# VHH binders against q9y6x5: the designs that were tried, part 252

Target 1, 379 residues: q9y6x5
Amino acid sequence: LPPKLLLVSFDGFRADYLKNYEFPHLQNFIKEGVLVEHVKNVFITKTFPNHYSIVTGLYEESHGIVANSMYDAVTKKHFSDSNDKDPFWWNEAVPIWVTNQLQENRSSAAAMWPGTDVPIHDTISSYFMNYNSSVSFEERLNNITMWLNNSNPPVTFATLYWEEPDASGHKYGPEDKENMSRVLKKIDDLIGDLVQRLKMLGLWENLNVIITSDHGMTQCSQDRLINLDSCIDHSYYTLIDLSPVAAILPKINRTEVYNKLKNCSPHMNVYLKEDIPNRFYYQHNDRIQPIILVADEGWTIVLNESSQKLGDHGYDNSLPSMHPFLAAHGPAFHKGYKHSTINIVDIYPMMCHILGLKPHPNNGTFGHTKCLLVDQWCI
Key: E = the ipSAE of ESMFold2; O = the ipSAE of OpenDDE; V2 = 0.75 times the mean of E and O plus 0.25 times the DockQ between their complexes.

## First folded at step 10 (VHH)

Design M9 (framework vhh_7uia_1; at its last look DockQ between E and O 0.09; V2 from the best seeds 0.00; counts 0 for: pae E 19.4 > 2, placed apart)
Fold by ESMFold2-Fast, scan of step 10:
Parts: structure tokens; C-alpha cells; sequence
Structure M9 (fold): chain B 379 residues (1-379), chain A 123 residues (1-123)
């Protein structure tokens, strides 16, 4: 019978939360599984880009979801709504649920993972839920477990997405120990509910479960604002995305716009597209704008206004505050093994291996994750 | 037509209690979070509390935590704020407002506001 895998994301789960708070249910999960302490995500460190990198194994410039707000210079299309179902935005890559459905006789199921409600290369997840933030974790879990247990062809790949701790991280900031403690305890309880549900349904022993996240969170402040209106007049450019990475589409000569921005703030780097650091792998896509502004950690770019954000992400992917973790349990994984770091693009080829799928060409390196797996030599 | 109508404000002594209500019409709570935002005399708008449909999650400003409780009655399309142990510092016009946590991981600005209800805490 084919192997099965459930991929779970808790949005914005910063890796060092594991060191600063107690997670009894997650620690029980890890005790009989594996922990990767840091996952180095892709730039920009935002929700849609990193969720799509997890399931494609590609950098953002390669999979085409380069931001949460995008403009395509060739087609003149705008991506401005998180519920936009236009396949155009997602068609530059083949996510794992598509590969899973096209190889062998297999189904996929999704509780709100980004992209799963879109027909990508004419293939949509066999079972899916349209995104709705009002749907409880319990309802998402009920649907996923029903589909894992009662589908023909069998569901072999399933995804589950949850908005916390990101929503609270933005509102309170990651340094608010009282509020973050409450939120993280609730998440640990949800992990306990997940494990208990899988055990009660007879799924636990034969199911591989990965718990991960797309990015971390850093503390912001009204004392750390970059007012873009102090740098340049609105008549010179169209703003495609604002903070902490601003995407600038010039209405005049690009060099003139660049010169107006270049020395405006000591807390912001200004790049012409071709000068974006190679280590970001954020250059070769029509949806990356001619000028990109990158704020320093904890700084917010604004348009002559205050910011109510106490936490944010999107910053340089070398920052530990931007890193999530990965925990996994199941027949494919060692028990009680800790690993220091992998790249977020490495998750895709590992998942393909577990499911017996041939991966589409990707930027991940299977060797980086082989120490997690019982059927591999760790040398 | 999209409308928020607040009621339940009034004059109360320190240590007293009030329950604010906000009747929602023209939309459902299915894709939205609802918030209470207040404006004290001569001050800027201050967020007080929010409730989202996602797991029934509630959020509170630190100064009101343990004293205020936000809740909804979906059958009545009504948002509530139960206020207890009221302080003179809680004197403000209280607005209910609509916001949304987007799938892309961002909170939207408040885009629909009620007319407000006055809460005065004085001895």
C-alpha cells in the first residue's frame, strides 16, 4: 500500500519559540520522531512565497509566487487578493499534490494550504477547502481525517494550514511573553488534538506527519518607521508591495527613481533588480519589480502614517528570527533524532522520497534531509 | 446595506459594569474579524479587543485583559463587549469595526465602522 503523508503548517512559528515556551504535546511528538531546529526559508520571508516553496522545492524567482502582492510586467496582471483563483499566478511550478495525483492512482487532500484551491496545470487537489479564516482547526482536521480514511483512490498526501501564531505575532509582537504564551499553549493543545484524533481513527501508526511553518516573526515599533513619502513623490512610481520589502514600479526613468531612494534611510537597502544579492535567489522573474527596497530587521516602511504592527516578517532570510522549525513523526522517520538546519526547499524532495514520487526539477538537496529518514545512510 | 449599530453605553461608576452591543447587517461574520475600538477625549483611536471566526479566537489590549470579554451571537448578528471593573481611564466613545486576517498573513485596516456609543466612568 502506498505511503501516506500529512503536512501541517502553523503560520509564523518562529523556531526559537521552542526554546522559550513549553510544548508538552509537541515534545511528545518529537520524542518519537525528529526535530530540525532551524529551517532556512526563502526570500522574501512571507506566507504565500514560502508555503509554495515548501511544496515545490523552488526559490520564489522560479515558482513565481514572489510576494503576497504582485504585478506581472509582461501580462499587466495584478495579484491583490488572497482569494484570487487565477491559475496564471501558480502555473510556473508543479506543487507536490499535482505530482501525487498524476503519478500512480492517488488522491490529495487540502485544508487551506495556499494554492490548493487553484487548478494548477489543469489539476486541482482531489479534496480541498476554499480559504475561510472563520473555519476552526477542528473542522479542518475533521475534513482531512475523513478524506485520509474514506477516499478512493486513496489520499496519500494531505495538507493542513492554521493562521496562528502569525495573526497574534503581528498584533502583539513576538516579545510579548504573556500573549504569546497563551497563543502558543493553544497551538500545543491543537497538536495534542491532532495526534489524539489520528490515534482514535487508526491512522497514527501508518501515517507520516510533518509539522512545520513558513517563517518566523520579529518585533516592530512605532520608533522604527521608514516614511517612503519623505524619500520620493507618489507621481514618480507605482507601489506594488510596501513592507518590509517594497516593490517599486517606476513611472519615470528607473535610474532617477533609484537615485531619489538610494540614500533616503540608513535602515533600508535599495536595489535595482539586477543588483539584488545573489544569495536571495530573488531576481529572475517578471513579477520582481525594477526596484526593490529591503528594510532592516524590525523596521517598517510606511506612507506618511503610523504602523500598528508590533510584529512582522518578510525580512532577510539569513536572520534567525525569520526561521521556522520542522518536526516529523511516522514510519519514514527516525525516533528521537535532532538535526540543526535544513533549507525550506529541501522539504519537497524529502516528501517526494517518502511518497515514492519522482520529483520535478527543484532547488532542494535530498542529502540535507536523509539523516531524518530510516531508509537512508546518514554519511 | 452594510451597517454596524452600537448600543449599551452610558454613565457608570468606577468598578461598575456595562455590556456594549453591535448589531451587524448586510454581511456575515464568515470571512471577517470584528473589533472594538475606543477614542478617549483628546486622544487617538485605540484598539480594545477583536474576535475572529477562526477557532473563535479573542484578542485584548493589555489594559483591558481580564476585565473585558468580547463575544458574538451569530443567530442575532450581534457583537458584544462585556466590560467589568471599569476605570475612569475607560471613558471613551466605543466603536465596533470590521477587519480581516488575509490568507496571505496580513491584517487589513478597519474598513467598516459603527457610529459609536459613549461610555463615561466617573465617581
Amino acid sequence: as target 1 above (379 residues)
Amino acid sequence: QLQLVETGGGLVKPGGSLRLSCVVSGFTFSSYAMAWVRQAPGKELEWVSSISGSGGSTYYEDSVKGRFTISTDNAKNTLYLQMSSLKPEDTAVYYCARTEYKWSGEWTPFDLWGQGTQVTVSS
Scores: ipSAE 0.417, ipTM 0.731, lowest interface PAE 2.3, mean pLDDT 90
Fold by OpenDDE, look of step 11:
Structure M9 (fold): chain B 379 residues (1-379), chain A 123 residues (1-123)
Amino acid sequence: as target 1 above (379 residues)
Amino acid sequence: QLQLVETGGGLVKPGGSLRLSCVVSGFTFSSYAMAWVRQAPGKELEWVSSISGSGGSTYYEDSVKGRFTISTDNAKNTLYLQMSSLKPEDTAVYYCARTEYKWSGEWTPFDLWGQGTQVTVSS
């Protein structure tokens, strides 16, 4: 039988949650599998970009999903969470489910994942759910396991997505121990349900499962706000994305706009596109706007509006608070092995290896994950 | 037609309890997130609580945590707000409303409202 892989994302699951809270089910999952304690994600550390990086192995500048909100100056198109269905935005890369779907005697499934409900390169998963935050984890799990178990051609790659602990992280802030403990307990229970379901269906021993996340969460405060309106008039620019990385489209001379913003706050770095630090790999795409503003950790960029979020993400991808984890179980993985860190783009070549797929050119390094795999040599 | 109808409001003494109901018609609330919002006299609208359509996720304003419980009954297509340990500052018109959680981590604006039900907490 061809190898099978289920990729699960719990949005906004910060890596250090594993150290600060109890996860009986997840810990059992890890004991029987592998753990990467920290995954360095891509800049910006947002949902759409990082989820697409996981499944493409590309930096954001390369796969073209550079933010949750984007603008293309040539086509005048806008991308947002309410307008994400145009293949135009996704077609700059080939996600792994498309690669898998195009193989003989294989199909892909998705119980929600950014881009999975969009035909990319004229290909869509044989089985997918349109994004709906109101659909229960149980329903998503039931569908994905049904497809994994009963499909023809067989589903060999599947995704499962859940919105927590991101939603709660935003609402309560990651430092709210009471509320986050409750939320994380629920997530652990969902992992328990996942494992139980797989065991009940006889999939547990043969299915490779990766549980990961796209980013972490940092604590925000009403006392840490950067008001752009204090620095520049709205008539001088169009705001494409706001916080914590603002994308600025000047309506006047770019230099003038830059000069008005460069000293706006000591807690915000202002970059011309060409001056964006190379370590971000966030320059070589037309969808990146001429000026970006990057707030310091825990600071929020606002207009004449008050932020209601007590937690946020999107900050510098070198910050530990932005890092998720990766756990995995299945025939491809060792048992009881822990690894310190990988890059999020490293997941793609690993998944391709597991599935026997030829990877598209990517920014991942297969060598970084070799120690996780039973068929690879690790020194 | 799309409609939300709140009931259960009334006069209660401090420390008392009330259970608000919101009956949904014209759509299945399990396909949407639902919320309770209140407006006190002379104050702005205040979010109180939200629940995902599946009921798997609940959210509360800090001031009502531990006192209020949001829930649903799928069979009755009804949203509830169980209020306990009520305080005078809980006095408000309570509205049920429809919303949705976005990828971006934000909730959509409420696109459907009930008529509201008056809750008065007074000695």
Scores: ipSAE 0.231, ipTM 0.651, lowest interface PAE 2.0, mean pLDDT 94
Fold by ESMFold2, look of step 11:
Structure M9 (fold): chain B 379 residues (1-379), chain A 123 residues (1-123)
Amino acid sequence: as target 1 above (379 residues)
Amino acid sequence: QLQLVETGGGLVKPGGSLRLSCVVSGFTFSSYAMAWVRQAPGKELEWVSSISGSGGSTYYEDSVKGRFTISTDNAKNTLYLQMSSLKPEDTAVYYCARTEYKWSGEWTPFDLWGQGTQVTVSS
């Protein structure tokens, strides 16, 4: 049988939710497969950048999706979660579904993974759903399993995206145990439905399934606001993105803008682009603005307004609160194995190996994931 | 003049449908996220749905998923909410709202609001 892989993301699933809440269905999935307890994601720890890093193996500076909101000064194009379809933004990398479906006798399917409804390098996922959050998990799963089971050429790589627990994490904050317990129980039920559907359709024993996420979530508070208006007049800059990593395009001399911002708050780091810490791998792309502001964990950058979010993400990728997990099951994976940590960029070369694809140049290290795989010499 | 004007509210029986419209003036959708927010009698504001300015990304409150559809017509500068399978608990004043940054939710600041349109679901 051809090797097949389903990649599933539950947005904003913080790694330590596994320890702090009960997941009978996910724990059964893990017991018969593998777990990576912490995945170190890429900076900035936002949805679009990290989902693209998973499927390209690249840092954000290298794949070009550097934030959920971007501006390109040469073309004057704007990218946002309201304007994300222009291939211009995505074409600095080749995601795995493009590589996969360009192989003979292979196709790819997608249920709303970021970028899968865009024709990247003139190639759109062979089967896909346009993004629409009103579409239930059941309908997304039905489409994916239909395509996996019935398509010619066969679907060998599929993606499935779900908005929770991210949406509820923003709404309630991760410290709201009552509401998050309810939300996470619903997600565990969806994982149970996923496994049951795959078993009923005869896919379970021969399909490799990865369940992962893009980032975690940290608690916010009205007591932890950084008011930019108290430090700098709006006329001095164009705001490309606000919080927790603000992207500042100076309208005057950038050193003057930097000097107005550098002492704005002890809870915010202000970087000229050339001074962004090397460990972020977040410098070498024109879409990264000349000045970025990086709030401390749990702090919110605002204009002269309050914030209504109780949870957020996008912070320093060294923070455990920003880290997701990875679980996997299938013929490629060991059973009952737990691994401490990998980098999120390591997922791409592992997936390429499982699918028999040659990876494009990337930042991942295949050796970091060898112990998850039955066909590798680990010891 | 920045303005949002909602229309299309009314009385409908449970299980029925309505289509709300929000005509926008003084700005172009493509730079903003738009939302529907509702307020039932004696209750606080509740976020219902949001959409990107391009219409490519949509978001819904759990209680309306699968029943409501948000959309835009950028040529007419108009936001829509198609409501189906209406329930008595959907009875509220529905507001159109704009945010200048990030994707929307009840925790996202909205800087421009319409005057609202009444939706009443009653048998």
Scores: ipSAE 0.000, ipTM 0.162, lowest interface PAE 19.4, mean pLDDT 89
ESMFold2 (binder alone), look of step 11: mean pLDDT 81; pTM 0.830

Design N1 (framework vhh_7uia_1)
Fold by ESMFold2-Fast, scan of step 10:
Structure N1 (fold): chain B 379 residues (1-379), chain A 126 residues (1-126)
Amino acid sequence: as target 1 above (379 residues)
Amino acid sequence: QLQLVETGGGLVKPGGSLRLSCVVSGFTFSSYAMAWVRQAPGKELEWVSSISGSGGSTYYEDSVKGRFTISTDNAKNTLYLQMSSLKPEDTAVYYCARSKIYYKWGDYQTSYFDYWGQGTQVTVSS
């Protein structure tokens, strides 16, 4: 029987939440599986980019989903104008569900993972749900488990996406212990429900399950705002994305726009595209704008003095507050093993190995994850 | 001429239902994400719900999940908000808004809205 894998994402699950709150169900999962304490995500530390990096093993400049809001200078298309399901945006990479369907004549199933409702290279996930935030975790889990048990060809790769704790992290901020403890307890209960459902359906012992996230969360404040309007008029540029990484498309000479912005705030770095630090791997794509502004951790870029966001992400990927974790359980994984750090792009070649797929060229390093796996020598 | 016109507001009892409508003109409706944003008396604007131009992706603020449903009729250039199980806390002026920058609901506070309707008053009395 072919190996099976369920990939679960809890959006915005900051790694150090595991140290500051109790997760009895997740801890039971880890006890007989593996834990990676920190996953170093890709820049920018946003939802769509990092979810696509998990399933492609590519940096954002390589897979083309460079932000949650994008503009392509060559084709003049806007991602943010309701064309988020245009295959154009997703076709610069081949996600694992496409590879799974094409290499092994197997099925894929998806409960709302970004990109799974889009035909990418003319291939859409065999079973999928259109994104609808009102659909409960229970309904998403019911559909995934139904497809895992009742499919031909068999579903061997399945994904499940949940919006929390990201939504509450934005609303309350990660330092609101009362509200965050309630939200995180609910998530731990959902993990318990997941494990129980898989056990009841006879799936648990033969299924590899990865629980991870795309990014963390940092505390924001009305005392930490960068007002872009104090430095430059709207008439000089088109705003493609705002905060905490602003994507600026100049309407006048690029150097003139840069000169108006470069000393705008001591809490923001201003980069011409070619000067973006190499360590970000955020430069070589037509969807990366001529000028990029990067706010310091906890600072919010605004166009007026108002922001209601108490938590945010998108910041420098070297910041521990931006890092998620990874936990896994199943026949492919060791039991009771703890690992310190991997790169988020390393998840893709590991998943390809588990499923017996030949990975497309990618930025991950299989050696970084081999210690998690029972069939590998960890030296 | 670009216009967004909201209707359907009114006075309801707690636990009641209302359906808001927003008719748009002057732009290609299906090319833009649309949102409902509300403002309670003496408070700041609060994002409520968004829908992609295709109608395939919907997003909700936590407090309205399971109670409100956003939908579109592209043939009629109309955005809807079906509100059920209404609470006194839902009392606000509700605005229809066009979004140039579309974010999923966890990023809604950074959404950029370029055109707004005049608003429709919803009052939930107890």
Scores: ipSAE 0.014, ipTM 0.440, lowest interface PAE 6.7, mean pLDDT 89

Design N10 (framework vhh_7uia_1; at its last look DockQ between E and O 0.25; V2 from the best seeds 0.00; counts 0 for: pae O 15.0 > 2)
Fold by OpenDDE, look of step 11:
Structure N10 (fold): chain B 379 residues (1-379), chain A 126 residues (1-126)
Amino acid sequence: as target 1 above (379 residues)
Amino acid sequence: QLQLVETGGGLVKPGGSLRLSCVVSGFTFSSYAMAWVRQAPGKELEWVSSISGSGGSTYYEDSVKGRFTISTDNAKNTLYLQMSSLKPEDTAVYYCARSKIYYKWGDFQTSYFDYWGQGTQVTVSS
């Protein structure tokens, strides 16, 4: 039987949640599989960019999804979570489900994973769901498992996406132990449902399953706000993205806009595009705006209005609070093995290996995941 | 020259239905995400629903899930909100808005929208 892989994302699952809360189902999953305790994600640490990095192995500047909100100055197009269907935004890379879909006697399936309901390079998964936040996890799971079990050609790669604990993290803040305990328990229960469903269908022993996330969550406060209106009139620029990384499109001289913003707050770094730190790998794309503002951890960039978020993400990708985890189970993975850290882009070449796919050029390092795999030598 | 015009509001009894329309002009409708935002008396603006220009992606506030349906007719440059099982707490002025950056999971900001309609009043009362 061809190898099969299910990639599951729980949005905004911060890595240290595993240390601070109880996850009976996830721990059982890990016990029978592997755990990477920290995954260093890509900058900016947002949902669309990081999910696309997972499935392409590329930094954001390379795959072209550089934020949840983007603007292309040439075409005058806009990208957002609610406007993500134009292949124009996705075609700068080839995600793994496309690669898999193009193979003989294979097909891909997707439940709500970013980009999966868009034809990329004129290819779309044989089975997919248009994104709808109203659709329950159960329904998504049922569809995915049905496709994995009954499809012809067989589904060999599938994705499953869920919006929690990100939404709750934003609402309550990650430091709210009472509310987050409740939320994370629900997540663990969903993992239990996933495992149970796979066992019931006879898929558990033969299906490779990766459970991961795109980013973490940091605590925010109404006492940690950076008001741009205090520094510059908003008529002088167009705001493409706001917080914690603001993308600024000047309407006047760029230097003038920069000078007005550079000293706006001691808790915000202001970069001209060419001066963006190399470590971010966030420079070489036309969709990155001429000026970016990066707030310090826990600070929120606002206009002349207050944010109600108690948690946020998108900050420096070196911050532990931004890091998700990775757990995996299946015939490709060891049992009872824990690893300290990998880069999020490393997931792609690993998945390609598992599926027997030739990877496109990517920024991942296969060597970083070898210890997770039973068929590889671990250094 | 860019304009959003809401219609379809009115008085309805609890459990009733209304269909809101928003006709847009001055831009390529299918190129932008659209949203419905409401403001109840004495309350702050509240995001209700969003849809992609293509109509392929839809998003809803938890309180309206299963009751409200957002849709588009690109040929008519019109955004719709079908509301069913209306409740008194749904009473609000409903605004059509063009989205710049998307609202997600309690992250509503007015700056996420660059153009707004005048709003249409929805009143749910026995």
Scores: ipSAE 0.000, ipTM 0.247, lowest interface PAE 15.0, mean pLDDT 92
Fold by ESMFold2, look of step 11:
Structure N10 (fold): chain B 379 residues (1-379), chain A 126 residues (1-126)
Amino acid sequence: as target 1 above (379 residues)
Amino acid sequence: QLQLVETGGGLVKPGGSLRLSCVVSGFTFSSYAMAWVRQAPGKELEWVSSISGSGGSTYYEDSVKGRFTISTDNAKNTLYLQMSSLKPEDTAVYYCARSKIYYKWGDFQTSYFDYWGQGTQVTVSS
């Protein structure tokens, strides 16, 4: 009878897709549970950082996953496909599955959530799949439900990750109604399959399920390019990350690099690290480079090339186009309740409460989510 | 000194096969994403395929899926593109490129290149 939670992410699911497209299965899920219409995510609005913020309750500067591409000058390590499993990158925080499985008579399972195939603090998810994008949603779902139903000690916290609609959002752009309708229909069918599988296995009544995402998507255009090579010779800096937030490590005097960049485009803000706006909570980590370039919404920073992407994310986290949603169903949640907004870091203390875990120090506010929960007084 | 050198281009009939090679030096091959990019006569550069430094993740432009295979041989410090079922529209100069930034999850179709080879010509005609 232990409390159980399944956390599901559909990557790049922009909040207003719910209003602009048909989701009969997801709408039934919401009708019998709760909806948060907008989740304000963390800057930068990229996949690895925001997935880790969900499970740690921390801003990126605090958990250390500050981008999808990173460099640490002290160790000379690069965070990339070949080095994303090094615990060094992840050890600045304790994600919820580690805390969960260290409890007596509990384990954790993962179907490809970022970081779950890494031994963080010498602890890897009790059951997990190594990341492989070729593995179908059905296989991921089959593994996670088998672990939820058949493990000793019991799996009480499980994660499931899916790459869509992010991949298609990049390819077509969020404004392509015809292609995005087909993509989002498929995702709604997968949500229907998820609910059906949980009902068939007898898990539905006693399992808490959160369906959310890490960020949204904005439209890009070949008419909105910022050509970095037109402003600065590539020999003056090392490029750690490019678009829409470029991370610049100067090879010459930092002020000289800044001065070459500051008037490069009216559609890009150039920040020295100490001048990054406080509202980003994106300054106090040595993995944040000395200069960052932040493109305006829909603009793409390029190195003298055309872009094949029609949609992108990573922009200012105040932009509604960058915000996902959150829906939840289960014994911990009200039925038919709708909430306007929470911060993505608020999800962590809520999940800790549901599972009876003591949260680590974090940036979330439990009070922001208490109205979603049946056991809490809501003012 | 960093260097990327492509070989294996040439003239081939429609339906034929070629294997392109890119020998690299001056960097740790496994720490970077590698890509093939092509430019047809009078056209813009077009990303073709990418592979992670580990060789575990591969990505393809839609028109080449099922026909082209990207791979690496770390012992030879070499990137390959095996091209099969070649069509006249595959005619292009093919470039080997390195990217230090690589978006594994949601951005796996994005390619950002900091170093390029000189290219090798592939011509598909009867």
Scores: ipSAE 0.000, ipTM 0.306, lowest interface PAE 13.4, mean pLDDT 89
Fold by ESMFold2-Fast, scan of step 10:
Structure N10 (fold): chain B 379 residues (1-379), chain A 126 residues (1-126)
Amino acid sequence: as target 1 above (379 residues)
Amino acid sequence: QLQLVETGGGLVKPGGSLRLSCVVSGFTFSSYAMAWVRQAPGKELEWVSSISGSGGSTYYEDSVKGRFTISTDNAKNTLYLQMSSLKPEDTAVYYCARSKIYYKWGDFQTSYFDYWGQGTQVTVSS
């Protein structure tokens, strides 16, 4: 009886891939569902921040996952993939799976979505998998569908995360048509497998499915490097995050560090924390460092070295290359409807509406997603 | 004071197995990701695998998935890489390394790591 929702993320799926490659399975999904062509993500356009924004509806300064690598100035704690399971980092917000479990007699299930293997406000996803990148999409799908069909109280919210096309986007760059074509075809086949599995299990007609991503990808080059060592000596600062948004913790006077950095490269902007553009919503959190460097699209910040990455993300969220898409299918969604743009924070209140949950205060606007939903009036 | 020391390298035939160990001193794993990075003859450094300080998250380069397993023993301050089904293309010097900066598959930079071991040679040859 209760509505069910499966949220699927293909990490680093740039919106314009849909126009430059063929996706027969995804196109069939969209034909009978809805497509949002661009999702404007939050700054910085990185994996952990944007995945947490999807499930909380909050800007990074509000939910506290402000980067993939962080330092908290008040507690003196460091976050990296070394301590990603410390609840401290995730406790500044309440993600939808926690709300789902606490408001009703419902369960949540998760296959690798960031944060789902962490107890947040003393609540962990009812069913989850510890993060292991070697676990196949098929095994993740098998677990999710088993939990959706064989749980009491019923699983009403489920998440599934897959690392591609981000891994290949970094390694080969988004302009490598041969390698990206191969990777994107495999993703389309996985979408076909997902739909087939849900149909075989009798879930397809009554399950709401959202397919989205956290960010896009842009082409990088060894010809577009910013050598931070040519700007400032290592003894003057602690590096908290490097590229394409560098987070600088000064060891000396902040103004002196700023002055050494501010005119070092025409291809990065240097901000004191209070001067970070308001449009980023990236200022009011102790985990945002006193000086932030933002590289121009396609430029990589390095420390006297070459970079092996041919693609990257994290850049200005106004850039179309940083935008993912959103496709959805199910009883809550119109069939054959196409929408131009939503904000990534708008996904959370939409999902709460579909599940009948009261959303926590958030930065999303439900009105932005009304046209996608059959039970809402849109003109 | 701070040291990383690798052992366990050697000559092995294709299809064989080796376990590399990295003993660390001067710090604990709880605040640091640990990684294995390799350099094949005449090639650049390649990230192989990493593990979170909690031991709860593991990450692998595509070419080693299903063949290599990274693990830690925090009580012994030791990082392991269990290698199976070894191939000639796995021939490289293997380094253990400490990182403070999160990175994703393929976006590896050597500056993400602040301390390195001396390396241990792995040779896979018939």
Scores: ipSAE 0.730, ipTM 0.876, lowest interface PAE 1.6, mean pLDDT 92
ESMFold2 (binder alone), look of step 11: mean pLDDT 80; pTM 0.823

